# Designs tried in a protein design chat: VHH binders against c4kar8. Part 49

Target 1, 263 residues: c4kar8
Amino acid sequence: MAELSTPSPASPAPLDGGRGDELEKFTLRGARQILQLLQDLITHRGLITAHTGGGHSFMTAVLKVDEERGRVVLDPSPDPQANRRALAAPRLTCVTQLDGIRIQFPLVGLGEGQDKGRPALFAPLPAEMLRLQRREFYRLQVPLAHELSCLLKAEDLARKPVEVSARVIDIGAGGVAVVVPTGAAEFVIGGTLPACRLALPDGEPIELDLEVRNLNRQTQRNGTEQLRVGLRFAALPRAADTRIQRYIFKTERALNAKARGGL
Below, E stands for the ipSAE of ESMFold2; O stands for the ipSAE of OpenDDE; V2 stands for 0.75 times the mean of E and O plus 0.25 times the DockQ between their complexes.

## First folded at step 3 (VHH)

Design a50 (framework vhh_7pa5_2; at its last look DockQ between E and O 0.08; V2 from the best seeds 0.00; counts 0 for: pae E 3.5 > 2, placed apart)
Fold by OpenDDE, second read of step 4:
Structure a50 (fold): chain B 263 residues (1-263), chain A 126 residues (1-126)
Amino acid sequence: as target 1 above (263 residues)
Amino acid sequence: QVQLVESGGGMVQPGGSLRLSCAASGFTFSSYAMSWVRRAPGKGPEWVSTISGSGGSTSYADSVKGRFTISRDNAKNTLYLQMNSLKPEDTALYYCARESDFYGTELYDSPYFDYWGQGTQVTVSS
């Protein structure tokens, strides 16, 4: 009678996030901690974004934690196609926030069924949950050839509205750094620049609000002074964020390909 | 502390109208995009609409486009959702949600919310 060794559930692939060592400090692996955090998500009616891969995601929520069965119960998407993708995915990456803290956890072995007569998704309890307290924004150095610009709606020293076309020097998911001529406008740290326009190569400019986060005066080699303005995306619509992220990823890939000797 | 409090829900007949409100506090309201999300019984959350911090940009789910209007009054720290031509399928708990400004991960395809209210119930029934 050969004891069929039930294959140990494959350890979920490490969350491919970069600096593995730093992430360990923020990773919960204790069963009790995981259960508590999931319960907190229920209590707070947590809105969860579940990523199925391939750029697809859907919103869900934890309905129940079934400790006896070692499973989490999730709301299905109202979109049947999203549910199909979810069920076909080898792994869901769930992302949410509680009290401003980003929470990320993988789910594997997703199934569908009913909970109390209602459609539900089921998955084994996550083996780990990541709680990220720090906001790290990657900044892509914008290639000069891309000629990204941002039309800033600012004020001059007389508080008169002015529009300044600024060159974007770096971009991230959280904001942009731009350069403007000295004296083109008055910038105040913490100030908001409403209804600015970020020009991306992929289409029409994105209208967005910007918050001034830093100011740096730079003297160019030719002796001209420029002002570097660090700007945070304030109240960025999802659609705009998606476009920005797409640009960043596309550009990074291209740069990496070039670095590898690609055309 | 960040707080979002929804109101204006209720029962309405098909074809009727409701206006939802969300009172925001504990943060600079105009610095955040705000969204409405709804959750129907037996269904997961569904994004409904988003408005930029300035109010200059709006977006809608296809299911509500042309019927719903999102707006905001930044002076009053209030988000609104005007819902017209309501359908039974619009029955849900409606949440006001603040879009997160945390974009530091490779997960770009989904709106992230960092705060949301308790929701207001909208019931469309004959």
Scores: ipSAE 0.662, ipTM 0.868, lowest interface PAE 0.7, mean pLDDT 86
Fold by ESMFold2, look of step 5:
Structure a50 (fold): chain B 263 residues (1-263), chain A 126 residues (1-126)
Amino acid sequence: as target 1 above (263 residues)
Amino acid sequence: QVQLVESGGGMVQPGGSLRLSCAASGFTFSSYAMSWVRRAPGKGPEWVSTISGSGGSTSYADSVKGRFTISRDNAKNTLYLQMNSLKPEDTALYYCARESDFYGTELYDSPYFDYWGQGTQVTVSS
């Protein structure tokens, strides 16, 4: 087995996103806590997305923790290009989910070698790990009975303004997913939809700007095509954020109460 | 609340066939792309196949092309994997996984998948 070089001094900087103060309550920094969480990922066979920067990523898993050498052992990608990008990256941002809890941690000083005759990637143990509670990344599946909709101010193929009433299928702190008939409008990933209107069950519709994050074409049971559009809230006013959080909280509690018979 | 339950695994001899199923509940199934991921003993996770929410677009890992077929029945909220010409190297725990639709905040990057099942074991051996 190849021995990895020890990396330079660790950085105390906050995790990605520039919101370090907001993330601190979810951040594990104790060595034993970090080792325990990594072992949990091994035990539960956590599917990890490792981001190398520039929009590139690959799937991996923690194979083991070498506590004596202070390092983690990861699966290499079957794609040699992904491995080259990972080894060249100044850091690897690992993201996964464990029983509905989001786990994120950086790895720096990634190297390659062998573990028991098997190709592997090695890195020093992370100095911190983020463990996000469900409410911070949760997407509520909107009950059909609520008939939540969002009026999208978009453009057709000829760049002519068009308004599309889209059914909201899920909603979270950072955005919504909606469905629209195929061809109702032209959506561009990264594009913005200003002054859209989100209709919650109580109160006036919320005016908000949306950014298109993903698109997925679907066929309904009746054979018609629809488009699933993932939308991020941009420049969300505090009052609008509060109303959205209250809707999510109230709806989730109501759904849980029905499931338990009102417990 | 999101649940993915795999079934249809078992033991089979080389050259045999199996059909895996994944029952989905707690979300609008037709709105999400779905994947099969497998873990062989001594290996990390390996993506096997993905199907779009509509079922109109599919993709496969090179190791399974021509032998495996992914499909879905949106009326039954069920994902399938038909596995033919099975080989010993297909021995693995097979997971049904939902494509992550995390929209991002200023907090962090997105994972590939946000939910997966407990898996169903496929063993190919004499």
Scores: ipSAE 0.321, ipTM 0.717, lowest interface PAE 3.5, mean pLDDT 81
Fold by ESMFold2-Fast, scan of step 3:
Structure a50 (fold): chain B 263 residues (1-263), chain A 126 residues (1-126)
Amino acid sequence: as target 1 above (263 residues)
Amino acid sequence: QVQLVESGGGMVQPGGSLRLSCAASGFTFSSYAMSWVRRAPGKGPEWVSTISGSGGSTSYADSVKGRFTISRDNAKNTLYLQMNSLKPEDTALYYCARESDFYGTELYDSPYFDYWGQGTQVTVSS
């Protein structure tokens, strides 16, 4: 019930610790880029969630960037205890968005003082910032060896119920693309396929409702026709979402390692 | 595109009540946890309340527990905040905010808001 739809606050995670090169392409390390991004957060009045460790967080915003002193100035929390936790923390993990893109950065060496006579928090400028596109637009190409499948509940030409085991060719946080033989079932853009089952490694199939978003007929190399069906997750519990995210991350990491001659 | 539009703010006497509304568009409303966040004059943003996508669970900041009630109507894509027993300390600009659904093990462990509205002003004065 509640635990599946609204998970508890999670522990903060390091920006890039242990992720190798997978997130490197999204990491900004140029001083000018970092300054511009922080300035954009000020201009757009960005709400920042700052994680202090141990499942604790508070909301803040960038008040100004002090290039002369190499530091950022932040709004303190109205909760004095949250400010004390923040000042005691060895590191803050700050997360926000700008134009629909996730921005994440660490702050180390937080101090307290005043800016123009009002309480403020100060920290050295971050050395790096992560800038990630919204996850529903990212698609992982599923390795053939994984034999990832989704059991679709659809209708045939006579509108009789039919179950089709479809091969998953790509997967993202927002949905999957599958391939089915031409004529295996009828699909209508905007139609809902209820109680389908997505088979991921390391657990029972995930039961979920899928919405048909697109259809594309493709001819295989042997001349056989197949239908590519783009499917959106209509509603996805956080536990299922976590399993999908974990599969995507682990698989992308493994593929990236193989591209560099890893195991 | 994602849009969140707040309304229902105004001026009220201490002990009075107001109901805020947030009209959501551009996304599947029922799939996202939603929150109210406020920013008082001279203070940073403060989280007020969160409701799950289904409406089955709610949580509140200690400062508003017992006085505020968050609710949603998924058929109307609308989020509400019923504010009772208002205090001068509740004076703030109130924002409707959507909880992020970003992926990744480490990223999932760092929840945040990925969209918010322009806010609606609440002033509690005698």
Scores: ipSAE 0.372, ipTM 0.747, lowest interface PAE 3.0, mean pLDDT 80
ESMFold2 (binder alone), look of step 5: mean pLDDT 83; pTM 0.830
OpenDDE, look of step 5: ipSAE 0.604; ipTM 0.843

Design a51 (framework vhh_7pa5_2)
Fold by ESMFold2-Fast, scan of step 3:
Structure a51 (fold): chain B 263 residues (1-263), chain A 125 residues (1-125)
Amino acid sequence: as target 1 above (263 residues)
Amino acid sequence: QVQLVESGGGMVQPGGSLRLSCAASGFTFSSYAMSWVRRAPGKGPEWVSTISGSGGSTSYADSVKGRFTISRDNAKNTLYLQMNSLKPEDTALYYCARESDFYGTELYDSPFDVWGQGTQVTVSS
């Protein structure tokens, strides 16, 4: 490609408590394996978050794998600015989940055009795809039916206290990702939201201090703008940790059983 | 706005030394492990070194072990790479990278989610 790629190491060296060689076990490099995994994402209608750099991202999906031309066809964002940022980026980092496993892959050389008369984004097939089950990176995609919510104690533009009920979309050992309406409150990366309340199905809401880690503004397929907020558990009591882990494991087992369908 | 800005690169003779710096802004620096990654002409990216958020743990690629030292100053939101006994094969564009954590959205660049623009290091006599 003519475009400079952003650096993407295949596997990081071990950190304190890390397992560097274990990441290599989860990396797919075979062309047939990559094609099969991409096809699985199409079959399961997997939503992908495409990171374009600078904290910008958009929701996409693989519409088609064009084996003849060696490329993937992606659903463009309804936000023209997101598409312009994507086309200008040296690389997209694509992240999704399949069967409770985190999947991540780079796309380089993004272009635009049409597929069967509809706008589309195109990129060469990735050379590698990561399928990761590491505890530090694992998060459970929360089923919509569970209606999991977190009451956030935040501030508005005038620094007045406000309470925002946010839907929990992802949950893991170290935190949650929530969706809030754009403009509902102001969030600052590194800021602490004290005494928030996480509602789990089995019992009383858990009172937690949450630290804002990530902010992503996204336009959904239906044109609705939302703010995704990544929140770290700043001080997690042991009893709360146990309840969260129990919810994750129970839900994971149920989702895996359903994913196997005809057993 | 989250950003990383590298500096300190330049031209140096084999056996020489350089110290690279990376100024971080827009996030809680001490909460993230930080890395140095390099790209030589015509080659893919190579991970060089990582330091934990507290600075208590470090790791290095075998090619630089014993020659390079990674460090950080959390009060100044700055990452450093001290490069000693430089070799021609160390010639590359050096990037500062923030290691993605588990907390938050579906944005990761295994293992990094934020990169700087890079600083060029050339080792030649």
Scores: ipSAE 0.006, ipTM 0.144, lowest interface PAE 9.7, mean pLDDT 77

Design a52 (framework vhh_7pa5_2)
Fold by ESMFold2-Fast, scan of step 3:
Structure a52 (fold): chain B 263 residues (1-263), chain A 125 residues (1-125)
Amino acid sequence: as target 1 above (263 residues)
Amino acid sequence: QVQLVESGGGMVQPGGSLRLSCAASGFTFSSYAMSWVRRAPGKGPEWVSTISGSGGSTSYADSVKGRFTISRDNAKNTLYLQMNSLKPEDTALYYCARESDFYGTELYDSPFDLWGQGTQVTVSS
């Protein structure tokens, strides 16, 4: 048997990302649309990561859609423990991509059986599927040469105000990921960092309120420890949104041109 | 565009060899651990191998140890899988995948946050 050795994220993301009404415009609830999207995943051999809770997940794929019985048929994990966790879970959160579109959907009532003589997992068709265009979830890996930084207004371990200049490692329409030395400041998931300053190449720094969404500790090969902090834009003025999108678009075009050898 | 494109698959006889390639674009390749994942007919996806961003550490599934070698060329933004002593059981669609990380959106919530369309490997019985 082969194990999936890559660690799962500390907490499985809920389908709505804690954003409820903000994601409604990207949610499909029509039975025909859901069936078509699942069929597209079969046709394009989409890999699905299924989160079972408690930091556990496994990789699967849709084998077929049984429209008559209202069910999806999924590949079981090669890991028997992952299958037991999935069957015991009250709900799975499934995440995948199709042609640059991010897709998430819940599955409830998972069972096991066989499809054409081979082991399979079965679940009722999802009642909803989240479909996000690349633009809404896309993140640009920031080139080191751009030296993008964000001045964070946070608190240290003694709860004293501290300003930390953090390197921006990626940026998207919804937020940034930054790296800071471990111990430079205290971050609490769900906490707000007011009046932070994002420096883009052209123009004055953008003043932003940022919400801490996730934290990941990493040890570099040289032994130094760093903290990766995921930050959501709590509110964006239209002008700031325009500047961020322009930077992303311009940088992606430049990277694509360089990768193609300067055609 | 942030993407992974696999190539090098094909049909071979048992005992044969193939070298798979994965061309990465649109991100800083050397900053990410990379993996190969395969899906055989009638089986769920199976992790095959992982290599660190620097190439300094590698790991393999028990089923391929001693036969497969993962490597990378960070100057060319390319990941490789050298497959030797191929068996019928190695028949599968092989995917290149990037290690997941979190940032301002919770949609980065899987072990892998980017993978390609896959390249088919068929080993004749």
Scores: ipSAE 0.011, ipTM 0.383, lowest interface PAE 9.0, mean pLDDT 78

Design a53 (framework vhh_7pa5_2)
Fold by ESMFold2-Fast, scan of step 3:
Structure a53 (fold): chain B 263 residues (1-263), chain A 124 residues (1-124)
Amino acid sequence: as target 1 above (263 residues)
Amino acid sequence: QVQLVESGGGMVQPGGSLRLSCAASGFTFSSYAMSWVRRAPGKGPEWVSTISGSGGSTSYADSVKGRFTISRDNAKNTLYLQMNSLKPEDTALYYCAREDFYGTELYDSPFDYWGQGTQVTVSS
């Protein structure tokens, strides 16, 4: 029987963005290891998503590592606005993948210039790189057919109380991600939403305090705007934790059974 | 372990055709929208096309509309890109990428996994 383990306190929650101590065992700080990993990204021509803050990102790649000058050279975005945001950002958070392992690293002090006659972005070598096995941060993508929802107790743009029914798009042991229309409510990173109600199948809604951890604005292919909100379980009773894990386990097994039957 | 492996690239003359494939493993393929992204020499990455998890919705970059067709076979966990009427400007390394709306401020990405890419060269 497939068992989904509840993440232990020793494992960082994805919505928590990580903590120094919890991520330290996954952190590469050796200069040789960092150089080798960056070279592996070049060799595999790995695409990197570079986050500039405020829900903005662009796709890039490592062109080369200049060991003598202690720099990485990156492909600029074809979008000039994305490059301007990157150069103005105090920090880029770079996310990529090699052999099913998620790799993340910061770049600080981004500059613009030329490499071999072509426009390029330059940054000092990162002092650290995270090498994370994604399965330990497992999240279930919630099937649309389940119509999983969470009633959020938030504030509107005028700071008046408002209730928003949000669609749950993913769920894990540490939290949920939900989608709301842009402008439905105001969310502040680090703010707490008390007594929200998570509707799981086959039971009463679970009342939870949720902490806002992330905001990501995106425009869908049909032109509509959505706000994705990452929410951490601020206080999770054991009974609620058990129900959430049971839902995740049962849904994953059902999805695996359908895929196996189709194959 | 999530893995995406592209194949089907090669060298063709202008006006030719190629069919790219992406073999996916380690996740429930039908639950994710999939995209093709390309990187041409001296240019940054360009989004090419996206297909929904069910295959019911597709979208294309203006530069490829009417020439490229994205499709998927969920029973085989495979993504395809049929490329017709190829132009020199289509010369690029082509990646398949998995879309995911999940993340944190540190870890958010519209594409959380992609493969090593397959090279397409269009020249006379």
Scores: ipSAE 0.000, ipTM 0.309, lowest interface PAE 11.6, mean pLDDT 77

Design a54 (framework vhh_7pa5_2; at its last look DockQ between E and O 0.22; V2 from the best seeds 0.00; counts 0 for: pae E 3.2 > 2, grease 26.9 > 24.2, placed apart)
Fold by ESMFold2-Fast, scan of step 3:
Structure a54 (fold): chain B 263 residues (1-263), chain A 126 residues (1-126)
Amino acid sequence: as target 1 above (263 residues)
Amino acid sequence: QVQLVESGGGMVQPGGSLRLSCAASGFTFSSYAMSWVRRAPGKGPEWVSTISGSGGSTSYADSVKGRFTISRDNAKNTLYLQMNSLKPEDTALYYCARESDFYGTYELYDSPFDYWGQGTQVTVSS
């Protein structure tokens, strides 16, 4: 009988969890540009990591762009649980690489069905896509030898307060990414962790509020699971910003000196 | 520019063997863990195997354990996948992928791989 239509999803939130102004220069909003970029991902068989919230992600790829229905068609995960999480999620955050350029975009209103008799996931075309050269999103990868840590004040599985010392794996002017053992604490995207302490090599720990921006669960090569948490500095005094930038600059110079033979 | 070029795919009978190769260029190969990822008709991408930069550690998906062996030759900038006891369900496009040195940040999401090749087709049929 009549074609069933998918209801229009709510407008996407900013890709960076509230720092949209910083990334606006690198955000594509034109329909033709978005269609072209999605088509390039098909042509180059781009592997996409889709983050479904709750620290979960799965690998997918664009099968096709359905311009008539205004939607993108994606490969489902071989893992049925990942597909169930994706369908239940208010949004997917999709991340990929194309010719040294990072691409990130949201998908809202995910559904499931079939494409040419095979299971597929469907979503409305994204309203925006982020396109960044590596230099445009610079973050210092923290050397393991620095043992840089952040004491997080979070909640455990029973929603009781817990303190977790997390290893800082990257740092920038606006935040850090940390690694937490699986099950040590529960995190909610958009949630605030108050009075956390960032330990830099020089001086006292910096006390600050951190906002959870993203979560990614990874199974390591040895079978160990870890949770990677992206955290935004809610607000930083100028003195703290200066210390963080000094650490980044000093560490980058030291790494460059090692690459050049240490002289 | 980083390039990963897969080769060695083809058609084989069930129970057969095949060796895939991936030629890497444009980066310090020994500094990166490498993986094989496959995409079968009607299924999304599936991680197959990973090897550390030094070659000292390997891991495999449960579906291929005991049948596939990942290895690398850092002097030749080449990654390998030895596939034994092939099954029809192993039919897929096989990608060589480089482990990302980019972890998730406060504003940008993590991706396990930052580069991959165009893939090499493996078809297992009678």
Scores: ipSAE 0.540, ipTM 0.837, lowest interface PAE 2.1, mean pLDDT 82
Fold by OpenDDE, second read of step 4:
Structure a54 (fold): chain B 263 residues (1-263), chain A 126 residues (1-126)
Amino acid sequence: as target 1 above (263 residues)
Amino acid sequence: QVQLVESGGGMVQPGGSLRLSCAASGFTFSSYAMSWVRRAPGKGPEWVSTISGSGGSTSYADSVKGRFTISRDNAKNTLYLQMNSLKPEDTALYYCARESDFYGTYELYDSPFDYWGQGTQVTVSS
């Protein structure tokens, strides 16, 4: 009687395509912690974006955590096609936020069924959940009036050096997001942009190296396409870090005061 | 702290109208696009409508186009959803949601929303 060694469930692919080591400290793997976080998502009626791959996603929510069966219950998409994609996907990447903290977790082994007579999706409990709590991941939305800009040292499609003046749309301790016209330069995720210049209102531009971390094409309402580029500070001098932190703090305070009617 | 509080939900007959409100606080309201999302029983969240920070641009799901109108009063930090010609299929918990503008350094995947309220119940029944 050959004991069919049930293949150990393949460790879910890393949540991050390249920086698994850096994110390890933010990754929850404890069963109790995972259950608690899922329960928190239920309590807060968390809107979850489930990515099925190929650029497709749908919104869902955690309906229930079934500890006895070791599964999570999700709302199905109102779009049958999205559900089909989800069920066909080897892995869902679920993304949500709670109180400004980004949460990401994989689900594998998705199935469909009924919960209390209602259609539902079922998956085994995630083996890990990424919770990004660090302030360095917080992004302050830059007021338009501040007109922050970043001079990007990039390359075009021909690998010719180009300088692109980009508007900064958000800033954090760890980096900035900028918008550039489509086609202004070629950006590669993981690529380094050396000797860029970040302009803050309080003085001379900060020279820094930036790493491309995210690219998102957006169509503006006027039909113009722009590229949003998420950039990490690759090497930030202490003095520059202090200036950035000061700017963020000052701006947050001002925004909060305005929001409270204190002007 | 960012807060979104929905109101204006209730029970209405088919063909009736409701106006939802969302009171926003803890952030510069005009700097963010805002959306309505609804969750019907047994169904996942469905995007309903979005309005730009300035209010100059709006978009609607096909299911509500021509019946629903999203608007905002930035001076009052309030988002609205006028719902006309309501149908039983519109029965759902309606959420006010802030569009995420977060491009984190480690995020490979985006979530369209970063904050949302507790929702207000809309029930369309004869």
Scores: ipSAE 0.411, ipTM 0.781, lowest interface PAE 1.1, mean pLDDT 85
Fold by ESMFold2, look of step 5:
Structure a54 (fold): chain B 263 residues (1-263), chain A 126 residues (1-126)
Amino acid sequence: as target 1 above (263 residues)
Amino acid sequence: QVQLVESGGGMVQPGGSLRLSCAASGFTFSSYAMSWVRRAPGKGPEWVSTISGSGGSTSYADSVKGRFTISRDNAKNTLYLQMNSLKPEDTALYYCARESDFYGTYELYDSPFDYWGQGTQVTVSS
């Protein structure tokens, strides 16, 4: 098959709009450090999840770094549909772990070609890589018995307003993760959902604005497809922040008291 | 500290069977869901199967349903993959992978696996 073996260099990757200022201290921007980290992923045969948008993702791995051309070379997916989505996406968000350290980095300008006569994906080297330890992004896993929910004021595919009651599966100081059935609404990363309502057990729902930060499609045990949506709290009033922190603290203490055997 | 060591690969004729094993150490094995992932030459990793920590729930990729069976022995800290009716397209390096107990936060994306082994080669001749 006649494929371009080496795609043209692309523009530098634009910043991932979903990180926020608190992550800057964990962000590598040095070319030497980025190259070394990518080499480490190659050496350890790192399994990478590449997110293409709309909650879709595929698994890949870094095959090599082409320093002369300033590019990374990735395995294509064995699923042709995943490859088509990847090539159509304005960016990939790649995530993996190495020795308990979470690594996340964007790739833009993805192209297809061949490496040593085999199909491959190519992208310019990332301009930044995020490196985090687990403790640096704590999230309380919400007990199912609490039945926490968030009423989302979103839009459907035709951009018409819809309200979706979403179950909250985790909560932290800066946001929540929720689950909804696929097709319940159209979520766009970077989009704002104004005047949503977060229902806590001890009082009236909190009205708050939410920003969509990540999407992940999941298939439940019964075969039902759902969408996990990561939502950041925008401009949270102090009283609302206090109520959220109290919920997290009380629930964490109650869960730890039941554990008996240590965390 | 966490170690996953795959074994049981080899060469087999189409229609044949193999059983893969993964020895786990350095963690409480029964607390984690485990997966098999395979990587054929010239292709990226492909999820094959997952089993819950207790062993009570399993799931399979469409390409292997009815032919492969995942299982685990929590007393021996061992994960298994029984592969029947093998086809040439099953030729791959097979990895044992531990499912991460982290989901992405509001700023971070999903990272489904946190540890994996070096893999064991399965070759199905045509």
Scores: ipSAE 0.380, ipTM 0.769, lowest interface PAE 3.2, mean pLDDT 82
ESMFold2 (binder alone), look of step 5: mean pLDDT 82; pTM 0.811
OpenDDE, look of step 5: ipSAE 0.382; ipTM 0.765

